# VHH binders against Uncharacterized protein MJ1408, part 17

Target 1, 350 residues: Uncharacterized protein MJ1408, of Methanocaldococcus jannaschii (q58803)
Amino acid sequence: MSREANPFKKMPTILMPDELMAKALRRGEKVANEMRQKELPWLLKARFVEEHKVRTIASVVADNLQKVIDKTPPVRKLPKFYQEMVEVLVGIDDFKKSMGAFKWASELVRKLGNEYARKIRKARTPQQAGKLRKEFVGRVKSILEQIHPEMAFVAVAREKLKDLPTFKDLPTVVIAGYPNVGKSTLLKKLTGADVEINSYPFTTKGINVGYIGEIQMVDTPGLLDRPLYERNDIELQAILALNYLANLILFIIDASEFCGYTIEEQINLLKEIKDLFKAPIVVAINKIDLVDEERVKEIEEKLKEVGIEEILKISADKDIGLDELKERLKKIAIKEFLKDKDAENKELEC
Below, E stands for the ipSAE of ESMFold2; O stands for the ipSAE of OpenDDE; V2 stands for 0.75 times the mean of E and O plus 0.25 times the DockQ between their complexes.

## First folded at step 6 (VHH; framework vhh_6qgx_2)

Design u03 (from g01 with S106Y; at its last look DockQ between E and O 0.01; V2 from the best seeds 0.00; counts 0 for: pae O 6.2 > 2, placed apart)
Fold by ESMFold2, look of step 6:
Structure u03 (fold): chain B 350 residues (1-350), chain A 125 residues (1-125)
Amino acid sequence: as target 1 above (350 residues)
Amino acid sequence: QVQLVESGGGLVQAGGSLRLSCAASGFTLDYYAMAWFRRAPGKEREFVAAISSSGGSTFYTDSVKGRFTISRDHAKNTVSLQMNSLRPEDTAVYYCAAVSDYYGLYYTPHEYDYWGQGTRVTVSA
């Protein structure tokens, strides 16, 4: 769970039936040419060549299908975030069904390879051996065509899933708020380093990941920075997947309104995010150096009216209140992370 | 809708035989591993037998090995449990279950996605 990369990055390219069959036939002929060099009587050589051709074709096809299974972790064992991403982007049931088809086909092709290899060893003529090999190839083609829809499904799924971001298994704070409220400046000040940019569905800006010691800080430009009514169902599901990452939400309010949004608009976005996420919310009132204390008090009162219990007053530009904010974020995020780990362990017990 | 339906349960004397059948409607079982579980009164659901999607691998709990045989028929879209040499301890409601044959056979109930309603087997002394 710790230090895990995107589990879908290792998925191999998915070959379609004709591509896989062509690959297997080329490898089979190469082995056949090697076997023809052996010093054997004519009939025994024909049987030996065709048997090894069949076994090679069977193994190339079966191993290719099995490799896809082996390089794709069981969905049930993935972190819940990735399970939700599979559901949102492709559908878990269809994904599991399609992987089952790969397993079924791999086992069946291997079984047929063994059956036809035994038949070929008993062939009375070279022509009979060749006919049996051709019959075997025809049956493998039929099996691959039966699972063609599932192979195509997995190919599409791979393309959608291979670019998902990687997250460490650490206490995680997700940062939210309108554009230009100071999120980027605050993240840099809190982490002390440039952030790592990662891809995420439905945003071209990616997500920014930084660290405060063992606390993973995630900024989501394009995701939690505009009203949710503008999202279709699939986009909303991708945003909801963040529930499985976030131990704490840090919502940034620009007290000055220079970001271009009124305090009322900013609080309305906060309310939407509060309803969407189960994680506790800390609100940081930023840019307090640009407004008087009475303005800050008014904003604080409005936040309390909507049920926000954790409020900090900061200026990222002026380094005001950042140490207190950092310590509060660490405390809450670690507490919530440990609660989530305990709950996950209990879920699987009788 | 997707359904698994068990049949073949009933009352039988110890030493007798029964054959349970599980039919699927609304989907094909081609890519699914299949299993039988049972629940005796006052006990938790326990694993009985499983078969791979291809039919090439089977597994049985120790108490039924040699007495029970699981099989499947892809053309009929069914799985069966032949129960021989029945004992009073085999009295239970028997459930058919299915899961994608993704990483092998499972023996725990929470791994299975589809379940039948169960068929009662009573074995009298």
Scores: ipSAE 0.373, ipTM 0.771, lowest interface PAE 2.8, mean pLDDT 86
Fold by OpenDDE, look of step 6:
Structure u03 (fold): chain B 350 residues (1-350), chain A 125 residues (1-125)
Amino acid sequence: as target 1 above (350 residues)
Amino acid sequence: QVQLVESGGGLVQAGGSLRLSCAASGFTLDYYAMAWFRRAPGKEREFVAAISSSGGSTFYTDSVKGRFTISRDHAKNTVSLQMNSLRPEDTAVYYCAAVSDYYGLYYTPHEYDYWGQGTRVTVSA
């Protein structure tokens, strides 16, 4: 099943206790009205009406809560990236706890519905039947009030999680580098301008996703374009989450420094990224059309000094070296993707 | 504070009409059945009419069938009693009452949760 969509998109809107109860009561009343049309002796009719009300109310409440459970994937079954996002955005433990409350409430309400329905069938008077129904409704209200905090939590969680980007289960290259080094231009050139912009809670600029054949290219403006010391804790966690997505890092260096950052600054950022990510790094020296060959060589040497082995020279603007870059990215990303998948499978078996 | 307030009572000649209204405050009537009761001088409080929470069902005492109509307005949170062809025997204090909706055929006053203060209806011969 091509895990192609944000798993949280299917989560239904969470009704708060009052809303859910109102819905249930309305449906119960509707059913009651229908039952009142039956020609039955007075007591039998009363029991019949109240029983069906109780059953309907129980069903509506329990089913609603169950639907949330059914449409919410267990965190443990999520891709690691999304697991980390749950942790960063809402907290996994709290999320699990809250979902547990839904389960508890759903089961309990269903049980109570059955119990009270049985009692109502044995009621000696219409008044007694009505009293039992009232008691049941009161208990349901109490249960929903008890889980109100968890319901609220899940509602908020849904809002945060539903907007997460959708990534395909493909070899993934994450692009990194300072602003204005040519990342966006490169992405467009490599992907043929088939770039999708997705919202990402940690950046105002969103995430750019494109595809080169069988590989996924991800540009994260605002995340991997600044030194780590400039990032807050949440951003750092978001960056770390990318480790679960990235099979390869493509780091872009502007050879011309027209981006406003020196080669030294850019290399320093590269070092930080290298330390943060487990994935291998390919460095593309961009804008070579704007500098002399000697300068490019100097940069290359500096990169080698810091342990970079895969260095490509390109000009995104002038379409220089892009084919070679594409081939190299594909080769490495696929290799790493397969390796990572094997590792994951082994972990699941343990 | 939960309150029911009746209005519309007064003096009317036999054969005349009155419309009673009951307004609820402090709670919504959406899930309550509503009823009208009356108490004539020297008599006990008796059931007159009731309407279900949804308004889909109405009930009347035999003596008022065909003459009285109970209705409710959810938007206004009110219940009304249209009384036509009034008779001297209809003279009484009329009370509005509310109860959580159940079967809807409760003629006994003790089943109701909330009561108004009543409005006096006098029908002259």
Scores: ipSAE 0.018, ipTM 0.369, lowest interface PAE 6.2, mean pLDDT 88
ESMFold2 (binder alone), look of step 6: mean pLDDT 84; pTM 0.862

Design u04 (from g01 with S100P S106E Y107F H110D; at its last look DockQ between E and O 0.09; V2 from the best seeds 0.00; counts 0 for: pae O 11.1 > 2, placed apart)
Fold by ESMFold2, look of step 6:
Structure u04 (fold): chain B 350 residues (1-350), chain A 125 residues (1-125)
Amino acid sequence: as target 1 above (350 residues)
Amino acid sequence: QVQLVESGGGLVQAGGSLRLSCAASGFTLDYYAMAWFRRAPGKEREFVAAISSSGGSTFYTDSVKGRFTISRDHAKNTVSLQMNSLRPEDTAVYYCAAVPDYYGLEFTPDEYDYWGQGTRVTVSA
């Protein structure tokens, strides 16, 4: 499979303390029953049975906890997009602490298993062997209850993270603009019919991902289509994570205002997005077939006043200007993608 | 609220010993790997020693192997560095650091989330 897959999809189901303990006890009893069938002297049999029960319980608990760690990537090694999403959805510090608790508990349970197995081998009576095993089980239960909050946290985190979108490591253009300015029509015309819908926080419509050759196009319905003041801090952080993906922003303006927003409102949104994102912005003035050339020039002049250098005039419905738009998007997105890769290499060298 | 506090630094003659201690307040170190770093005058912070959250794994920079011992005490919520056979080149500010222990021991300062203020160790010839 693709190495761009969501790194959290491999996380195993997280068992709670009683569930994990019950699983371990069942496996321990299975092993104990197998050992009871062996022909051994009475005391040696008791020692053997209890020792193997303890070792099995320890291994089941410790291996289960360790598996969660092994199947969960370290946050610091994730692409920055996923690092930001972990912070937004669950909190990096709590996530790291919880993973540390799993490792601590796994290692401690193994250590205790070895200690109690050694004590059981020296038991003088079957009753002493059984008492040692019961003490071990009590200690394991106590350890699991100590980390119960972290286990619950990871279970919730898994549910939030496993459905995060997968993005390819390609030059990426993010499309922005008010609803009904023609974003979806333009995306389909530029990329063709095969657009993937992916979940994303704070939108029920998901995000649309399509491609122009090796250029990844991302449409964000419900995310970059309303003013910042309507977003709480958590929603804004999820939007800001797009900074780590976007090499270029394509902002769509509806010249006709039939979208229901004035040109001034659309430019105000553009200014907010310009301040929010580090990537350069290309503005496409859409629906030019519905307005006079003088109106388009007026809009273009307003865009230049706010610092927009890359302006294209299009009609997605009428296929006007789309070839030139494709070429401009590819040129800028690839340039910015390569620039970002060079900057990442320089940061690593420092 | 969350704080690491070092103690035990001071002036000592070459060949002498010091024991540094690092105590945590506001949280337990149970889930954390701990390390000591040091910064000599005119140099950058360098790794000295690390210990896993369970205490089962330790690692030392070559120049201190056999002379320094890192240990931890879960009941006291502390990490200690026993420094024996001290040399003038051990003169530095020593820092205690913590990070949740789920990737293994970490050896660079950027990997650590919590830091103490440092304690000065001066070893005279």
Scores: ipSAE 0.189, ipTM 0.679, lowest interface PAE 5.2, mean pLDDT 86
Fold by OpenDDE, look of step 6:
Structure u04 (fold): chain B 350 residues (1-350), chain A 125 residues (1-125)
Amino acid sequence: as target 1 above (350 residues)
Amino acid sequence: QVQLVESGGGLVQAGGSLRLSCAASGFTLDYYAMAWFRRAPGKEREFVAAISSSGGSTFYTDSVKGRFTISRDHAKNTVSLQMNSLRPEDTAVYYCAAVPDYYGLEFTPDEYDYWGQGTRVTVSA
């Protein structure tokens, strides 16, 4: 499966019981009408018509349900990020259970179709054949009604999951920092302004995705730009899910504090991010053009005190230090990406 | 892959007890009736007990009534058979089986869609 697209985009629209049944009945009737044109003895014709109607109805229903199953990737085969999103948005267990209902219903309807088709072939009267068809239809309706809650669940799940961002299986750098520290500007400068905005269910601002060669850059406005105590439980889970995406965290500090946050506040956020993410952190001191060298040095020392090893000095606005930053990001992100992939492969072998 | 896996079999003295368990993988049992069958040496497979998908209905063969109890756990996706007051004639390989619960409880092996590999129960005199 091409890891290049949201795996849930392929999920078909879920037809509710009445809709699916209506569709099946229409197709059944169409086939029946065609069969009625055949010149056969009355009883044989009746059996023939009803049998084909039953088979068609069974096929339409069963195939429809099976299609949902076929087009829905197993959760276990999903990238970890998407697995976590399923858990956060709908619950993995409930999702699996619901998909099981589809499987059960599909198989059962197919079985019943065969059974009733055989019975119809042995019908002694046209009336009996018709009665058997009606009985079959009734049972199919009952089956669909039984799984109606699961169908509804999957429909809702589809709506929630289809809008998840598409991430490529590439070394990924996640950008973090307070608002107005220059994240967006930096992203545009690094990627050549080729930034895609994707919806993310947990933020109104969406996610910005760009690329620097083979590196994926992700800006998450509204998620990693506030202290954790300001986040609700769902947002926190969404943030944690980024652990499965991020090979590297790029934290941006505004040296000028014109963003409205002090250096101390920014460093405190950095500490929180550092604790939340397993990925290494690169800190970029931004807007160095607006402060003196002494101030930058002071900030650098403070960062070292909190255990930051990779510190770069930049001005996104003035295009200062960006090439060095790019090279460092690529080097570290690729290294971490390969490490993570190796770890994943080992886990799968166990 | 759809699988039923039995566990809990072993050697027990007459009058003793065993608890068999069957775990399903690859599908959910929520919509399936479950049953236990057994096959003694030199005999055909015979019905032992069944439980509906909801767990609201159970059925037992006459020889095990009052001694065996079938139950299921939806959360764990399992079915169990508690066997008390075991007798030498209960010696057999016990099989777990599943069938869609659309037509009531089934008692014939041919009606069941999925089968486990079986677990051996030996009751000594």
Scores: ipSAE 0.005, ipTM 0.234, lowest interface PAE 11.1, mean pLDDT 89
ESMFold2 (binder alone), look of step 6: mean pLDDT 85; pTM 0.871

Design u05 (from s28 with L105F; at its last look DockQ between E and O 0.83; V2 from the best seeds 0.00; counts 0 for: pae E 4.9 > 2)
Fold by OpenDDE, look of step 6:
Parts: structure tokens; C-alpha cells; sequence
Structure u05 (fold): chain B 350 residues (1-350), chain A 125 residues (1-125)
């Protein structure tokens, strides 16, 4: 099933202990009021009322916590990209621990609800039944208070994770290059302007996602457009996470240098990207309409010297060489995608 | 540093009993499901027993049902395995394992996050 959406979008809002308890108590009282309308002997009525309150409160609390668990995917089942994002944004161990607290509390509250319901059924007086209910409520409050830090953690985690970009399980090409080399223009031209902007916590510019047939194109402004030494640790981790997304890197070079960066600087960035990513690299020499053929050849030679094998010459602005580029990207991206999928499957079997 | 330490292993005659204990340090077991695994000579590590974070649920492999009992003490941050009616086929290194009680426990070892070093149990005929 092509997981088309951020797996964390389905996480419900986390109610804090006081909110959850309030909700549970309200529902309990509602049920109690219904039970009070029954014509029963005084003691029986009291027991029924209190029992149903306890059961309802237990159910509301336990079910709420369980819902969070049910709607939160296990980290181990997530695509590697999202696993890494969990690690970077919140920490996997802490996340797992915190989710464990939800399970613990849910199970315990349910157990207590059953126990106290049984006790209430055997109560000799209405007062005793009421006392047992109060005791139960007190224990539930204590349980929720105990897991309060974990609840808070998951709430924060949810806020961070819910805004992660949605990637389709498709062959993916990640675009890299300095600012103003023509990445955005190229993306628009290749995808027919069907570009979606997604928020990415590590950049203010967001992520641009487009599609060319069955391949996904991803532009990451602010991440892969600067030397690594200019990046902080979090950004570096974010960049590394792209390794799990990228089947192919498309590196754009501005032949004209009008972007403000020399060919040498651009090639240096390329080298860094090449070292950082496992995926193969295709280099597109862009803006060839603005330079002579000799200059383009010179650039091509320099690229070959640094081990680049796939070099295409294009002008995004003038629609030169784009069809060839598309075909090449599709071919390589699909191949790499299949290879990566096979590798993943093998790892799961071990 | 998270650490699990097993104890209680040793030599016992067939039909005898042992109680294994696992103590956790560096973290609390409150939110973790705990399990015992064992590895016999020449065999793969296999699931023996598990207990939920709250202690409300326990699971056993069929070969130990009715003989082994898994329990936990939250106050002491420990999990125990009472082994009764021991058989020579129970001879193995026994490992304590912990996993976040997120979606429950698993029967496969690779799903567990923390492991002890193991304690050797030898049952003589």
C-alpha cells in the first residue's frame, strides 16, 4: 500500500492528565445519572450507579490512551526516512519509552476498573460503594500523574512529527545545488508546475515536491545548497536522513556563474554531496544558453575529473535538453529504487 | 547506561527448581515488557516467557507452560522466572530482555531493545 501520507498525521491530540480525567468523570457522571433513573432497591441502585461510574471512567481513560497507541505507528515499521526524523526531532528511545507509558497506564486502569467494579458489587452499604469509587478515581489520577511527563513528551513529539513532509513510495530524485542555479525553475519545467510545498522543520523555505510520471522530485531549499561546514548538527542529520529518501541525486550546475558561485565552488559542493549520499548522481549543467560551447566543455571535463559519469547539458529557461534529462532521471531512479527495495527486503528477512 | 543483569542460574537435577532474576539499572522497567529467552547449545535463541509492563499479562512457550512462571517487581525493578520441574532439555543460557510496551511483546528476539548477558542453567539427568 503506497503510504501516501505522513504516518503521524493520524495521531490524536494528547489530553493531559487533568483534561483526560475531567472527560472521564463527566462521562461517568452522565452514566450514573442514567442509572439513577432505574427503579431499584436503595443499596442495589447505589451499587449499580457506582459500578457503572467506575467502569465508564476506566473505559474512557484506558480507551483514550489506547487510541493514541493504535494511531501511532511503530517506529520500526516506518520508512527509514521517518525513523530518522523521529530520532532527529524527538529521539527514538524516548519516544518508545513514552509510548510504553501509555500502554502501561491503559492496561493498569482497565485492570483496576474491573477490580473495583467487582468490589462495588459486593459493597454492603451505599457509602462503602461510594468510598470504593473514590478510591478508584484517586488511583487513576495517580497513574495519570505518574505518566504525565511521558504524555507531555508525546504531545510535543506529535506537534513536531505531524508536520513532516509527505513522500510517496516512489522512485525519488533529490535536487541539489547552490541557490539561484535554476533548481526551482527546472523542477517546475520538469513537473509541469505541479509542485507541492511542504514544511520541513529544518528549513524555512520548505520542501518542494513534484512528479514526473512515476518518479518523485524533491527540492530541498536550504539543505543541499550550502557547504557542509556551514551546517549545524541538526541540519546535518536532516541531510543524512535524505539518504533514505533519495534514489538519485540531481545536482545542478550553473554554467554562467550568475548565481554568484564559481564553477570550482559548485564542484566542491558536488564533491561533498557525492561523499554524503549513497545514491548515484546525475549532474545537469544548466544555463548553457548563456555561455559558449567551449565553456560547457570545460565544465564537463572538470566534472569527469571528479568522477561524474552522468552529465547532461540543459537550459531550464529555454527548454533545452529537458526531455533527455527526464528520460535519464526516470531510468536511473527506477533502477535504484528497485535495488533499494530489494535490499530492504533482505534486511527484514534477517 | 541501560543494563540488565541476570542471576540465579546453576546446576540442578531433573525435576528440580530454579529461580532466575533480572535486575535493571539505568532505566525503570515500569513501561517495559520483559521477556526471558534461552539459547541451548547448537540452537538458536528462543522465546520462553514474557510479561507486560503492568504485569497483567503473561505469555509462555508451550514447552514451559505449567512449569515456569514469570513475574515482576516494580519496586525492585526486577523480573523473575520461577522454573519448576526442570528437564534436561531446559539446559540453556537464559537471557533477560526488555522492550517498550508500545504494541506489546514479540516472540522474536530482534524486537527487543535491551538484553542481559545471560545466566547458565544446566539440568542434569
Amino acid sequence: as target 1 above (350 residues)
Amino acid sequence: QVQLVESGGGLVQAGGSLRLSCAASGFTLDYYAMAWFRRAPGKEREFVAAISSSGGSTFYTDSVKGRFTISRDHAKNTVSLQMNSLRPEDTAVYYCAAVSDYYGFEYTPHEYDYWGQGTRVTVSA
Scores: ipSAE 0.031, ipTM 0.559, lowest interface PAE 2.5, mean pLDDT 90
Fold by ESMFold2, look of step 6:
Structure u05 (fold): chain B 350 residues (1-350), chain A 125 residues (1-125)
Amino acid sequence: as target 1 above (350 residues)
Amino acid sequence: QVQLVESGGGLVQAGGSLRLSCAASGFTLDYYAMAWFRRAPGKEREFVAAISSSGGSTFYTDSVKGRFTISRDHAKNTVSLQMNSLRPEDTAVYYCAAVSDYYGFEYTPHEYDYWGQGTRVTVSA
């Protein structure tokens, strides 16, 4: 499970070939102008100026490319959540290939810089030194143009990945249910005033993260609040990535049906989520103050028929049953969190 | 579809030489580190040699250093392993493998993204 800071936030801005080349040429000319002030015979000065220009251009280009690599961990070492997000948003194979192109180009530019610097030290005329530097610049331009598609790909990937949510390594409860079943009210009542909003793929509302002590609560507006059959495979894969975060699913049912969905529709959504997630599910039957006890019992029996064993009866608005719910969420989430940690440790022992 | 195909295996007497070749189809090797692994009868795959994507760095397991030379040809999209002074202990199926170079090369087979089907090398006493 992914519980650490977003590893892609540190990625630097990706320069395109013309931008990087322009930066390198400006820096090279600045160094060249400083070197021209030295009192040297004209051939030795030409060699000195052109050599330092070449070394500066090579280092600016190669270091820029290498910095992108250094600021991006290997995909295979990322937490599973982030690996899944790379696949969903950009594609792991294309991402790996594109990052490989940065490494290839960085090493090649350094190699060429050293090669041409040595040739320039042996130039017989200032004109030969200048020709060698121009040839070097042309080779660097060609290398950058060759990897232009990969540079563009990484730039787009960075924009998609840099805003992925950051989660703490804590027992985590993911909240699900149709809109207007009381999820937002419940989250506020359980966690208090401080809810942070994080971006997530395929929802403009993002996700809401709050806390009950050391329990991380995640509300997913626009993700787990409508029938999943409407999702294409990529969107569903992004929703399934929540399996790497969720230790427990809290599903909210509106007993009154004032949310606009029948109990049957709500249970059908529950069944879809139950089929897609491996975490256990706690169901909270909300708005019990608006229906009689017999109706709540009917809902409870339907939930048992679909295999739900943890059922709480609440009214978020009237503060009914919330203390019991909070304690049940903590108990189950911590149990499942520790179970996942034990499984992770056994994998590492191999 | 991406494929790596090894060739050049066969039967050779101890002290002899063979050149293995690995050709890629469906993609270019330009951005990949390339490696050779081998699996001797009854043993696990072991690392033999690797070459960086630029060709600037090569690596060898100790038992083959000085006898084997890895090289690559970007124009032909191939990687080769020149094996000299062969010993019966070099008998194995040899596999070429590729991994994106921003990881660098790896000694562990499961780290590699693409694999060939292997070519058999038999070195008789």
Scores: ipSAE 0.166, ipTM 0.651, lowest interface PAE 4.9, mean pLDDT 85
ESMFold2 (binder alone), look of step 6: mean pLDDT 84; pTM 0.860

Design u06 (from s28 with L29F; at its last look DockQ between E and O 0.84; V2 from the best seeds 0.00; counts 0 for: pae E 7.3 > 2)
Fold by ESMFold2, look of step 6:
Structure u06 (fold): chain B 350 residues (1-350), chain A 125 residues (1-125)
Amino acid sequence: as target 1 above (350 residues)
Amino acid sequence: QVQLVESGGGLVQAGGSLRLSCAASGFTFDYYAMAWFRRAPGKEREFVAAISSSGGSTFYTDSVKGRFTISRDHAKNTVSLQMNSLRPEDTAVYYCAAVSDYYGLEYTPHEYDYWGQGTRVTVSA
């Protein structure tokens, strides 16, 4: 069971026009110095030196630009979660435009390199050969300055995207509920190991990822633990990206209200989550060891009134009901995961 | 602001020729692959031809290979489709389309970001 890498982690550092040109010129001069050591007639040596300088400069520039493309997966081939993150953090259209600029410039520089190398082979004097190389360098500088905005954009995009969380393509349960309802304790009990903390936009606490066999469990502190009216539009879109990850929502209610929120407040948050996510919801009424059975039944009735059909009664601290919860989560998450995979296959056939 | 405007359609006899043109504005034409699609009456849009952003790569659907030629002019921001040896089955509305070239050449309509209004080509038997 390996972790998938962040698809943007491989992106190389993006050089600006002056930086890339300087790198290419340094490499070109190194090659020129090696070529000057050859025993050749004066004009042929000038042609040889300038031709190899042009070919080297062209390759350094074109290969650098192409490497960015090669190391950056096409957005349309990414899982929907990562597509949404690109849109939220950077903007898909501008990203696509900018990558197109890299491709265009790479191919053009290579074409010009070949063109000028051929002209240099026909130079009548060393001065003509040098002038042709200088003209080529000027053309490359112009091309790089033309795409400078797109190079800058990709540099910023890389900084925003390189730290996105890694998720496996597995049945996934997203845990929601107010702070202190027992989410972290429950996650540890269900997964049996320390959870991983991953960065996520708009929360400094990140997200916690753990596993029950091949079920991916995701806890979202700072994201699904407070009312949505406290969120701006951009934060809501980042939360909505979890729709592409979640096969099942596990909502935790603290029956005791010791978390600091009333049952009504907790159910109101549940309603917001239910409206936001398309995945089915299982509710776990936690801390049942701290309240009487009449209170639990009252909570159950309120949950049924809002349309919740899957309700489990647990105590994470006392290990009550956890085996049944684990089996229900696995069954539902796998079913929904397979249903989503079938829908994706049908969509791709169109 | 983005516009793709086709021209050059019309009525022509089988075996004749037409040249379609597509003028692009409102986006950086040089960074985009360009394509022609067509829609016959009662049918879905189908791919005809595509050309890469640099012009270095072209691709054609089988039924038009050797008869149609796609080209582009970066100075004028145009893409053209030279259609020779026209057949009645070439009758359709022809559409110009654009997509960012880092995807490579695309063959399905939903992958294209920008579309023209279309120009009608009718080939009489």
Scores: ipSAE 0.278, ipTM 0.725, lowest interface PAE 4.0, mean pLDDT 87
Fold by OpenDDE, look of step 6:
Structure u06 (fold): chain B 350 residues (1-350), chain A 125 residues (1-125)
Amino acid sequence: as target 1 above (350 residues)
Amino acid sequence: QVQLVESGGGLVQAGGSLRLSCAASGFTFDYYAMAWFRRAPGKEREFVAAISSSGGSTFYTDSVKGRFTISRDHAKNTVSLQMNSLRPEDTAVYYCAAVSDYYGLEYTPHEYDYWGQGTRVTVSA
């Protein structure tokens, strides 16, 4: 099933201990009021009322916590990209621990609810039944207070993770290059302007996602457009996470240097990206309409010297060479995608 | 530092009993499911028993059902394995393991985050 959506979007809002308890108590009281309407002997009525309160409170609390668990995907089952994002944004170990707290509390509250319900059924007086209820509520409060830090953690984690971009399980091409080399223009031209902007916590500019047939194109403004030495540790981790997404890197070079960066600078960035990514690289020499053929050849030679094998000449603005580029990207991306999938399957079998 | 320290292993005759204990430290014990694994000579590590974080759920491998009982003490941060009616085939190094109780109890060793050094149990015929 092509997981088309951010797996964390389904996480419910996390209620803090006081909120959850308030909710549970309100529902408990509602049920109690209904039970009070029954015509029963005084002691029996009292026991029924208190028992149902306890059961309801337990159920509300336990079910709420369980819902969080049920709606939160296990990190180990996530695509590697999202696993890495969890690590970068919140820490996997802390996340797992915190979710464990939810499970512990949910199960314990349910257990206590059953125990106290049984005790209440055997109460000799209404007062005793009431006392048992109070004791139960006190214990539930204590449990929730104990896991309060973990609840808070998961709440924050949810806020960070819910805004992660949605990627389709498709062959994916990640676009890289300096600012103003024509990445955005190219993406629009290749995808027919069907570009979606997604928020990415590591860049203010967001991520641009488009599609060319069955391949996914991803532009990451602000991440792969600067030398690595200009990046902080978090950004570097984010960049590395793209390794799990990218089946192919499309690096754009501005032949005209009107972008403000020399060919040498652009090639240096290319080298860095090449070292960081496992995926193969296709280089597109862009803006060939603005330079002479000799200059383009010179650039091509320089690219070959640094080990680039796939070089295409294009003008995004003038729609030159785009069809060839599309075909080449599709071919390579699909091939790499299948290779990666096979590798993943082998790892799961071990 | 996370530590799991097993104790209680030894030599016992067939039909005898042993109680293994594992003391946990360095992590929030309450939030973790605990398990016992064993490795016999020449065999792979296998699941024996597990207990949920709250202690409300327990699981056993079929070969030990009815003979072994897993329990935990939250106050002492310990997990125990009462082994009754021991058999020569129960001879192994027994390991305590911990995993976050997120998605239920796991039977596969690779899912567990923390491991003890093990305690040797030898059952003589």
Scores: ipSAE 0.354, ipTM 0.728, lowest interface PAE 1.1, mean pLDDT 91
ESMFold2 (binder alone), look of step 6: mean pLDDT 86; pTM 0.879
ESMFold2, look of step 7: ipSAE 0.055; ipTM 0.627
ESMFold2 (binder alone), look of step 7: mean pLDDT 86; pTM 0.886
OpenDDE, look of step 7: ipSAE 0.297; ipTM 0.704

